# VHH binders against c4kar8, part 194

Target 1, 263 residues: c4kar8
Amino acid sequence: MAELSTPSPASPAPLDGGRGDELEKFTLRGARQILQLLQDLITHRGLITAHTGGGHSFMTAVLKVDEERGRVVLDPSPDPQANRRALAAPRLTCVTQLDGIRIQFPLVGLGEGQDKGRPALFAPLPAEMLRLQRREFYRLQVPLAHELSCLLKAEDLARKPVEVSARVIDIGAGGVAVVVPTGAAEFVIGGTLPACRLALPDGEPIELDLEVRNLNRQTQRNGTEQLRVGLRFAALPRAADTRIQRYIFKTERALNAKARGGL
Key: E = the ipSAE of ESMFold2; O = the ipSAE of OpenDDE; V2 = 0.75 times the mean of E and O plus 0.25 times the DockQ between their complexes.

## First folded at step 13 (VHH)

Design aa16 (framework vhh_7n9e_1; at its last look DockQ between E and O 0.22; V2 from the best seeds 0.00; counts 0 for: pae E 3.3 > 2, unsure alone 61.0 < 65, placed apart)
Fold by ESMFold2, look of step 13:
Structure aa16 (fold): chain B 263 residues (1-263), chain A 125 residues (1-125)
Amino acid sequence: as target 1 above (263 residues)
Amino acid sequence: DVQLVESGGGLVQAGGSLRLSCAASGFTFSSYAMYWGRQAPGKGREWVSGITGSGGSTAYASSVKGRFTISRDNAKNTLYLQMNNLKPEDTALYYCAREWSSYYDEGTAEYFQHWGQGTQVTVSS
């Protein structure tokens, strides 16, 4: 978008990691709604991760909203290098939670200055904010002991079929997230992986079609890269849906019972 | 630094065709899946199409499947979008991106994107 690389008051900014028509129902664009959500973040002392690109981020907070000037005021980082990266970035992607609800918004045109004699960062109000209701997108974090895996049928770099056994790190009614070594196979968001096999602890593996929704490169502690692949169930037969829901419910109950048992 | 420069947009009559290009630099182009997205005035950004680093697999939004074709030339570090049978609803700023993430997955860094400045496509009815 031509406005992404330059400061521009009231300019629209991209706020979307997926298909745009899916996100529109979760996107707040009304000035009143945006001001209210920012004020809620101030009131609840919301901790915000501000991403500057290149894998860099810093922690911040919205200190106030200056309605008269149409600006938000952010807490600068105590690390001067983080502040320099933020000021040099064409945009900040701000990510936070409010009552378990994931909130994201872009800030463009970031500047530095003083607020009441203290250093502060300033940006025009975002043109949109994404509010992802957590309850609609619950994902169970898979306990390590369960060792859930999903056999992916994909292609390698030479365009040859390959099977990759991927560890499932979370699972929900609509999909799974898995990890694979970088380079084990090629994926593209929107691509379909037919006839994959999800292995649950009891019963035979479930054959299902998966759609790639997210690809994130992650660096392990030892510096090795892995790829986190977010996968949606493209079609889910009723029996498979029942087994997945039962697994989630049983596992959640078992985790709650351990918490009540004092271990 | 990553640089993506789109070109090939313009004004076209409904039913017409355009071919968009995206010149890439600052990274190993063939190692990354590449994407086209679009944004109509006053609307959210929409994923349009994607292609693997080798070019072996492609994906399309349902609204453009059968009309648009994504391709790449790794020797020229260039991504393409052939758009046929254009409709007024295709009017948008089109941009290429190296990364794309979905909010449906509760993962880290869902909205970190590298994308170009865009090229305007306007389809008259």
Scores: ipSAE 0.316, ipTM 0.752, lowest interface PAE 3.3, mean pLDDT 80
Fold by OpenDDE, look of step 13:
Structure aa16 (fold): chain B 263 residues (1-263), chain A 125 residues (1-125)
Amino acid sequence: as target 1 above (263 residues)
Amino acid sequence: DVQLVESGGGLVQAGGSLRLSCAASGFTFSSYAMYWGRQAPGKGREWVSGITGSGGSTAYASSVKGRFTISRDNAKNTLYLQMNNLKPEDTALYYCAREWSSYYDEGTAEYFQHWGQGTQVTVSS
């Protein structure tokens, strides 16, 4: 009876080391930064998907940061089996979102215990936390001076076609994030916005299809609510891709030059 | 407080149909897009479908497209998922959610906010 060696669940492939330099920019390693980000997660009651490997995960939340003991307290799963898997896992990969930014961090040394008489999971503070909007695509924060806009074709609350001019706040090879006034249009994650128009400084707007990937309601300092919409380029002509890439590259260079005191 | 209560799950044979319901309370239901997700045993939660607040636009995962229909009755504060031609791979705990997000990182990681306890759907071969 050949013991079918269940293939050891491939450890979540370390973030491909080749993009290591790019990821480094998005990796927090400072203790203070890590603590702050964890506290932010607590404050926002962010749900965390904890991956235990082998395709298994459970939902949790950071309940507390114990700075004195250098540990994070997590909400256990209501599923005892999930908790057992978590405790048996050499590493948890925790993934969450805060303000439209993906946050990923490893936890090692998970233990179970009690926090204030309630079951809890404990782990040492993560050594690093990754903040990424999209792993695949560097997103350039669009300078306010460039005023990129995207004309979104959507439906309003009355299901009438509407065109909404949205300010582009970041752009990458894979998509854009835009801000729209709340109530200007309805969006659904997974939905497609056809025949939208991205306005770049170098010429005519680019017509493209956009897929809604993220929706985040944001309250501005002035109390006004706006909707941040993360959009993926669903169908991008090659020529358009080239233009976008050129814009990003040019803008990045300009920003870097400015940062160096050259402009 | 936002409350979501899923119902309508059960055991069904392959090729069968089920209709899930999600009763929503604690917020202006019509002002929010709503979503269905599911979690199969040993798998992460995955997005299944979404619908705008007005119900004017819908979206579906490729795995359920053409088989599942999301709808809503805003007067009743209820979200629905009509599931037709069910397959064993559709076996999962189904959740409704008010917020959903997805990120690509060596796979799709999905997040949701404000979900219920879920309703179990089991499809037998």
Scores: ipSAE 0.622, ipTM 0.856, lowest interface PAE 0.7, mean pLDDT 85
ESMFold2 (binder alone), look of step 13: mean pLDDT 79; pTM 0.811

Design aa17 (framework vhh_7n9e_1; at its last look DockQ between E and O 0.59; V2 from the best seeds 0.00; counts 0 for: unsure alone 63.9 < 65, grease 26.1 > 24.2)
Fold by ESMFold2, look of step 13:
Structure aa17 (fold): chain B 263 residues (1-263), chain A 126 residues (1-126)
Amino acid sequence: as target 1 above (263 residues)
Amino acid sequence: DVQLVESGGGLVQAGGSLRLSCAASGFTFSSYAMYWGRQAPGKGREWVSGITSSGGSTAYASSVKGRFTISRDNAKNTLYLQMNNLKPEDTALYYCAREWPSSYYDEYLAEYFQHWGQGTQVTVSS
């Protein structure tokens, strides 16, 4: 679980971008391409997770591109603490998805101000954006109507066993991301959660072991904070893997048919 | 300001023990999971161990499991790493952190490490 990307400024290690060469084929550096991609995000009102560091993020959106000043304009959080973290961060790492493709870009030099009388956050246009067009980065955004949940066996703040029914927000070949209310249970990256139960629509829940790989306090668009937990499937039995892949495939097919019917 | 100050490193013979400390200030220590990491010469940063905010659950890299014990004292705002049966491959700069970036589902994100100190050197001789 060692760091695989560029080390922080305080790190004594050399710039170890071991995945940097792999990322090159997905990197957009042209000003025209960057502007168009940002405008596409605006048009689709794409929800953006802005990571402020220290295990914190907030949900935002690009409101517009100010080409004359060379800046993007972001929607501030209604939570003042999230805005303070964003303004204090030397770098904001933005992540979103557009048409099933993961988009990532850094913003440096974030400032606050007004846009047409409304509070707004500003940053210079990013010099680079990543469009990660690989199937392994595809994560099915779970339809709310499916009410997909995963029962996690964890501990509460008093070190007592607790079962938490966590809503599954996305699912891919290697794991799930879930959300829980902050304070409902404790997690640690690298920890294991044995005998969890993933509830799929097509049968009995799947019993599986999960490993915590990501842990992020995320401020939602309404200002509330949830704990986002990224969980890796450990050693799936073939039958469980087949059911998960079938769910993903059927749901993708259904969503694609709905999109075509709506065009 | 968030500050993390590591101490307790030194030179020790193989098979020996050391106890590292990490003094935390500038944030509510008891509300955060905490981590130890290390960086050996010629290697990238390696996750070593983590502990939940209450101290109720721990996790270890396979290379140190059974030899290292992470603990915390929330009343003293201090994180510890007890290192027993040390081996030459444990030689590294050890540091504590309030977060540990992971690329699972968010692959290629580089999270900014703002919440660690300069670390404490552990050198294990044959």
Scores: ipSAE 0.541, ipTM 0.828, lowest interface PAE 1.7, mean pLDDT 82
Fold by OpenDDE, look of step 13:
Structure aa17 (fold): chain B 263 residues (1-263), chain A 126 residues (1-126)
Amino acid sequence: as target 1 above (263 residues)
Amino acid sequence: DVQLVESGGGLVQAGGSLRLSCAASGFTFSSYAMYWGRQAPGKGREWVSGITSSGGSTAYASSVKGRFTISRDNAKNTLYLQMNNLKPEDTALYYCAREWPSSYYDEYLAEYFQHWGQGTQVTVSS
């Protein structure tokens, strides 16, 4: 009776250890640090994109940190469907920015309830928060008062060329994120949008090629669905790069000045 | 529930061709861009190709450009990948996906997308 040695379950191939190690440098695991960062998000009224899976997300905010109960309170979506998805998801991935630094954290064990008589979502405090300080990840959130637009050359659902004026929501040295109305155009990750026009306040629009890097469907607080498109500058002339950088610096400086009460 | 089922993989000699299919169900196929990815042994998932919902625009990784063709039949809820002039380096498990983590940030969010098939094995012999 030869004892069939049950093959030892192959140890899951180490997730590419190098990338994990890099992320660890940016991962906060300390309870105090996490609480402080969440409090900072509350103080700054930072909008959070909550990803529920399946390419769906909704806008939320941290309303409160309940240290006694060890939970975070989130603003629910005005879309009941989004809330249902959130509650059904094994994990909610929250993404936001604070001072140009991308913050990402998972929430598990999401529940619904009421906070001070208002509907709210509840989750245990995150066990970790990713704070990406790398310069390459810096994106300036474009103030509503300083609206940037990008004219996208794309195709519609009928495969006809269309030009879509998209609002730029963030900008960095490497690209822009824009919002477009759902159905305005079709996009595919990896696709190139040629001869687009980025409108900066300091002069003529910059003509540039854009590469689609990210697509996210988002439900806004008003219930409107929008498509967020992350775009990389495919080929940016040096002059254009300089203009973009100048804009970013100028805007950042202005924002900081305002924050300090100077304007 | 979103279901993606890949087929058409197999053993092929270098220079040969294969056509992969991905049958989609559980969502409005025609409303989503679709993607092919692959995972070679000991490597991470690699983006291969993408196609818009209408099929009007396509994108390819540099490694497969000119050799692979992505297409779709929305009436059949099926995504295709025609692979020509296959190379040993193309040996991988090929996946279709409705979403793709295309950035470092998205990779971190990879657990969020979970809309991948089981894959179909493509092996290219020298």
Scores: ipSAE 0.772, ipTM 0.926, lowest interface PAE 0.5, mean pLDDT 87
ESMFold2 (binder alone), look of step 13: mean pLDDT 80; pTM 0.802

Design aa2 (framework vhh_7n9e_1; at its last look DockQ between E and O 0.46; V2 from the best seeds 0.00; counts 0 for: unsure alone 61.7 < 65, grease 25 > 24.2)
Fold by ESMFold2, look of step 13:
Structure aa2 (fold): chain B 263 residues (1-263), chain A 126 residues (1-126)
Amino acid sequence: as target 1 above (263 residues)
Amino acid sequence: DVQLVESGGGLVQAGGSLRLSCAASGFTFSSYAMYWGRQAPGKGREWVSGITGSGGSIAYASSVKGRFTISRDNAKNTLYLQMNNLKPEDTALYYCAREWPSSYYDEYLAEYFQHWGQGTQVTVSS
């Protein structure tokens, strides 16, 4: 049956597909630049979110670069399903940050194997890496000790209203990323969550409307699954914006002072 | 093996209506939010609408709100888009997608659809 056996369309176009002239300043295509950036990620033990498609992702890391074979070695997930999704995906979209700068790169041709007797994932070196050196892409990685939370007003699978206290994992001028247990609520990209409450450590919670911009089922390094939700601040009042910027500024100063004073 | 197959496109006069369908297979349809997108000649891909797995929450692009209605039938593994009061600017290749890859701050980084259909052409004559 030819119609029944017709496969899905070819993989989507890469970054900068004809309309990427604004992104070209941020795109690295030189082999030496790519190798150095990958090495920097290894050196700083950068955690990478690897998107496998279908709204699924898992946490990984670049373990090493094999320049002689022209490939990168990634840490496999302890969740076998996450590894199967990664190996079945036509491409893996890797997202991470280095010193607050968002880095994104594709991997194609992912395979499994062993690296010095340990399970590993392999792929050819990426042909390009996006390094987004723009202030609006900056986000503060929220210290675990702060246990920053955002109360979301959403719906569960039975379409009943629920309130979900979601842990904030990063925060920037334009929004937050939060995590919730898989199945606690349903979200759709483009959806609006009115009257949510962002609880900052110093002061009263901020009531704000949020728009869902990103959704991923994320498999953590320990194998557990959670939903990572990227949320944009909708129509943020200036007072709330100022309060958020103060939190970011104070936390950055405290983190910088701790790093300096701890040595 | 994820498959999404769109149908229902065609040529229609301005002010007319069309109903698009998207048949899904190869995954648990009710577990995923689903999306309609479109691509006009010479333009990038544009998000049009999304709906949660249960159907409880729906979102629309401002350009189609009030004219388009997204729905799903989880028993039939089918996603729908009812398009009313069509305008020439609605002319595009329409496709369904299981995901909308974007950063939480910047939609222009999301040039990829990991699982999307081949599309159905809608042409609205003036």
Scores: ipSAE 0.492, ipTM 0.813, lowest interface PAE 1.8, mean pLDDT 81
Fold by OpenDDE, look of step 13:
Structure aa2 (fold): chain B 263 residues (1-263), chain A 126 residues (1-126)
Amino acid sequence: as target 1 above (263 residues)
Amino acid sequence: DVQLVESGGGLVQAGGSLRLSCAASGFTFSSYAMYWGRQAPGKGREWVSGITGSGGSIAYASSVKGRFTISRDNAKNTLYLQMNNLKPEDTALYYCAREWPSSYYDEYLAEYFQHWGQGTQVTVSS
């Protein structure tokens, strides 16, 4: 009875050998480190965007780490279709942020079940977690209590100019991520949105050009589908940059103070 | 299932032209932005162009701007790339895509998008 050595799943070949080496510096592979990071995500109640492929994603969270069984427990989507996609996907790509650092990890072998009588998704512990500490990737998660908005000038499905007020979900020196209702406007990666207006709390909106860098359809916990749009500042005046930076610093300080129990 | 089938590639001399087509099926074509990318030998995938579902907004990589034209026929579920004034550096496998990894992170994990065609080879001789 020849033990069919199940071929070890070939580590996905880095798309570009050079990029792989750079990412390796930010990749956690230690079991203890991975467990700690997952626990940190639980502690911070970090929302995770779970990508199922095909441009689909849903919001989830790590509910529990089961060290004994070597598995992670995730909050299922309220959308049964999203859960089906997740279960059918060969790989779930989880993206989140902790302390402004982007965290990304794959989950494979998803299953559904119950945890303490509640529906849950289960997966083996990730073999690796990417933790990007590069300053260039730092984005402040905009608190719900401090809503920022960006007025996007785009076109609708009929090619008519439309203005869409989008909620800013994160902001950095290089750009913003916003959420828009699905169907409110059309976007294309690489496209430019001219003369948009970023509303900051400290004064008049900043007029700026935005470049679409990322598009992601997301199903929210309430079942509503939203489009997350990653936008780069195409041309940012120095004064605007200063204002944005000031906002980020001020907000970060406030958040940190609150976290320390000071506010 | 989403299917994308590229065609129209071939061998062309520098300065020549080609028109690529991508036949799409398995989804509402007009509801999605579509993209062309390419992969030269020994290089990563490069974004070439994108067009919104309606065709109202278009974007090009700087390397192809002014030479390439992206278009779509939603009635035929087909994406096109007219390539003019081709250069040897345009030699690549050209892909049609419904999604495009837009960040370093997404590129690293691009395996989950799975909505790429098999590609069509374009070879530009000097």
Scores: ipSAE 0.755, ipTM 0.919, lowest interface PAE 0.5, mean pLDDT 86
ESMFold2 (binder alone), look of step 13: mean pLDDT 79; pTM 0.800

Design aa3 (framework vhh_7n9e_1; at its last look DockQ between E and O 0.51; V2 from the best seeds 0.00; counts 0 for: unsure alone 63.6 < 65, grease 25.6 > 24.2)
Fold by OpenDDE, look of step 13:
Structure aa3 (fold): chain B 263 residues (1-263), chain A 126 residues (1-126)
Amino acid sequence: as target 1 above (263 residues)
Amino acid sequence: DVQLVESGGGLVQAGGSLRLSCAASGFTFSSYAMYWGRQAPGKGREWVSGITGSGGTTAYASSVKGRFTISRDNAKNTLYLQMNNLKPEDTALYYCAREWPSSYYDEYLAEYFQHWGQGTQVTVSS
């Protein structure tokens, strides 16, 4: 009875050998580090975008880490279809942020079950977690209490100019991520949105050109579909840059103070 | 299932022209931005061009701007790339895509973006 050695799942070949090396610097593979990071996600109630493939994703959270069983417990989607996709996917790619640092990790072997009588998704602990600490990737998560908005000048599905007020969900020195209702406007990666207006709390909106860098359709917990748009500042005046930086610093300080129990 | 089938590639002399087509099925074509990418031998995938669902907005990589034109026929569920003034450096496998990994982060998610065709080979001879 020849023990069919189940071929060890070939680590996905780094697409570009050079990029793989760079990513390795930011990849956590230690069991303790992974557990700690997952626990941190639980503690901070970090929302996770779970990508199931095919352009589909849903919002989830790590509910529990079961060290004894070597598994992570995730909050299932309220959308049964999303859960089906997740379970059918060979791999779930989870993306989140903690303290402005992007965290990404794969989950394989998803199953459904119950945790304390509630529906849950289960997966083995990730073998690796990517934690990108590069300053260039740092973005402040905009608190809901301090809403920023960006007026986007785009075109609708009929190619008519439209202005869409988009909520800014994160902001950095290089750009913003916004959420817009699906169908409010059309976007294309690489496209430029001219003469947009970023509203900061400290004064008049900043007029700036934005370049679309990322598009992600997300289904919210309430079942509403939203489009997350990653936007790069195409041309930012120095004065505007200063204002943005000031806002980021001020907000970070406030958040940190609050976290320390000072506010 | 999303299917994308590229065609129109071939061998062309420098300065020549080609028109690529991508037949799309398995989704509402007009509801999605579409993209062309390419992969030269020994290089990673490179974004070439994008077009909104309606076709109202287009974008181009700096390397192809002014030479390439992306268009679409939503009635035919077909994406096009008119390539003019082709150069040897344009030699690549050209892909049609419904999604594009736009960042280093997204490249890590490349497996998520399974909506690529098999590609069509474009070879530009000097």
Scores: ipSAE 0.786, ipTM 0.934, lowest interface PAE 0.5, mean pLDDT 87
Fold by ESMFold2, look of step 13:
Structure aa3 (fold): chain B 263 residues (1-263), chain A 126 residues (1-126)
Amino acid sequence: as target 1 above (263 residues)
Amino acid sequence: DVQLVESGGGLVQAGGSLRLSCAASGFTFSSYAMYWGRQAPGKGREWVSGITGSGGTTAYASSVKGRFTISRDNAKNTLYLQMNNLKPEDTALYYCAREWPSSYYDEYLAEYFQHWGQGTQVTVSS
């Protein structure tokens, strides 16, 4: 494998708030920019995580943009509880990724109705969208075919040790996001999971300590609830870091070649 | 309708102790991890501590570890923070929360949280 520059490792975010000033330069407020970005999400069939608050979210997609009425049409969840949370929320925070760039936008005034005879959710067009194009925020969306997993050492609801095999949905230099069935284990933001094992396609699993940075109860498209866990790498040896960065680079290169030439 | 009500704040001398309480209602308390955070005047919110729904696992910011103890009583739907060896730097409004934004992923979601209390003031004098 050729020696190539790797992206700078993403710095783990501290457990704090207060980055509002930095957000402004990534915030789109122009109507043309917003419409184009929404259309790009439709064209690429982007799946969106819609956060309803209280650590709950569901998966959706933008089905269409109605420019004349100034509204966006979303795919409802098959789980009625997820839809009820969405309709009761004062704000729906939508998060997705387009070409490795994080996209985020709020929707307010969500309502339910019909689109072409099928249930749908409607909201006014967002007044702003965040398009976060920074190298330290890069997270590779793991292709489903890779079936990456991370063995987590945690506790179940009875406070007993359990090992949970969690599917890795994204990976960056500083951490992973995984999904775990609700009830399989308990997590707390700031908690440490020692001696977990990250399985990459080549070689033996990497043993590493993980710190929980994010937790969301996410309703899947089939209506079942899973827990999305954002995990930071702690005490990462150089060899492990090199393997992770190599995986990211190799996968990015393969995906880019596929997009250009239909490889 | 989720409600969180903090109490137990006050004025205390450096080296002293306080115990904060957070009364929770409107949700199944034992099913959620809970958190304490704080905000000093003119500063952003700081994560202080967290505890799993069962109470089996706790976590603390480095600035308070060894001095603060988070606990919960699921029969009373109440979250606690025992604060010992208080320092002037601990002066802040203290909030309990059912969710916590992280600057890794959730820093851009922070303004959309609905499940924080109004806070209880802790003031530590020299």
Scores: ipSAE 0.502, ipTM 0.826, lowest interface PAE 1.9, mean pLDDT 82
ESMFold2 (binder alone), look of step 13: mean pLDDT 80; pTM 0.801

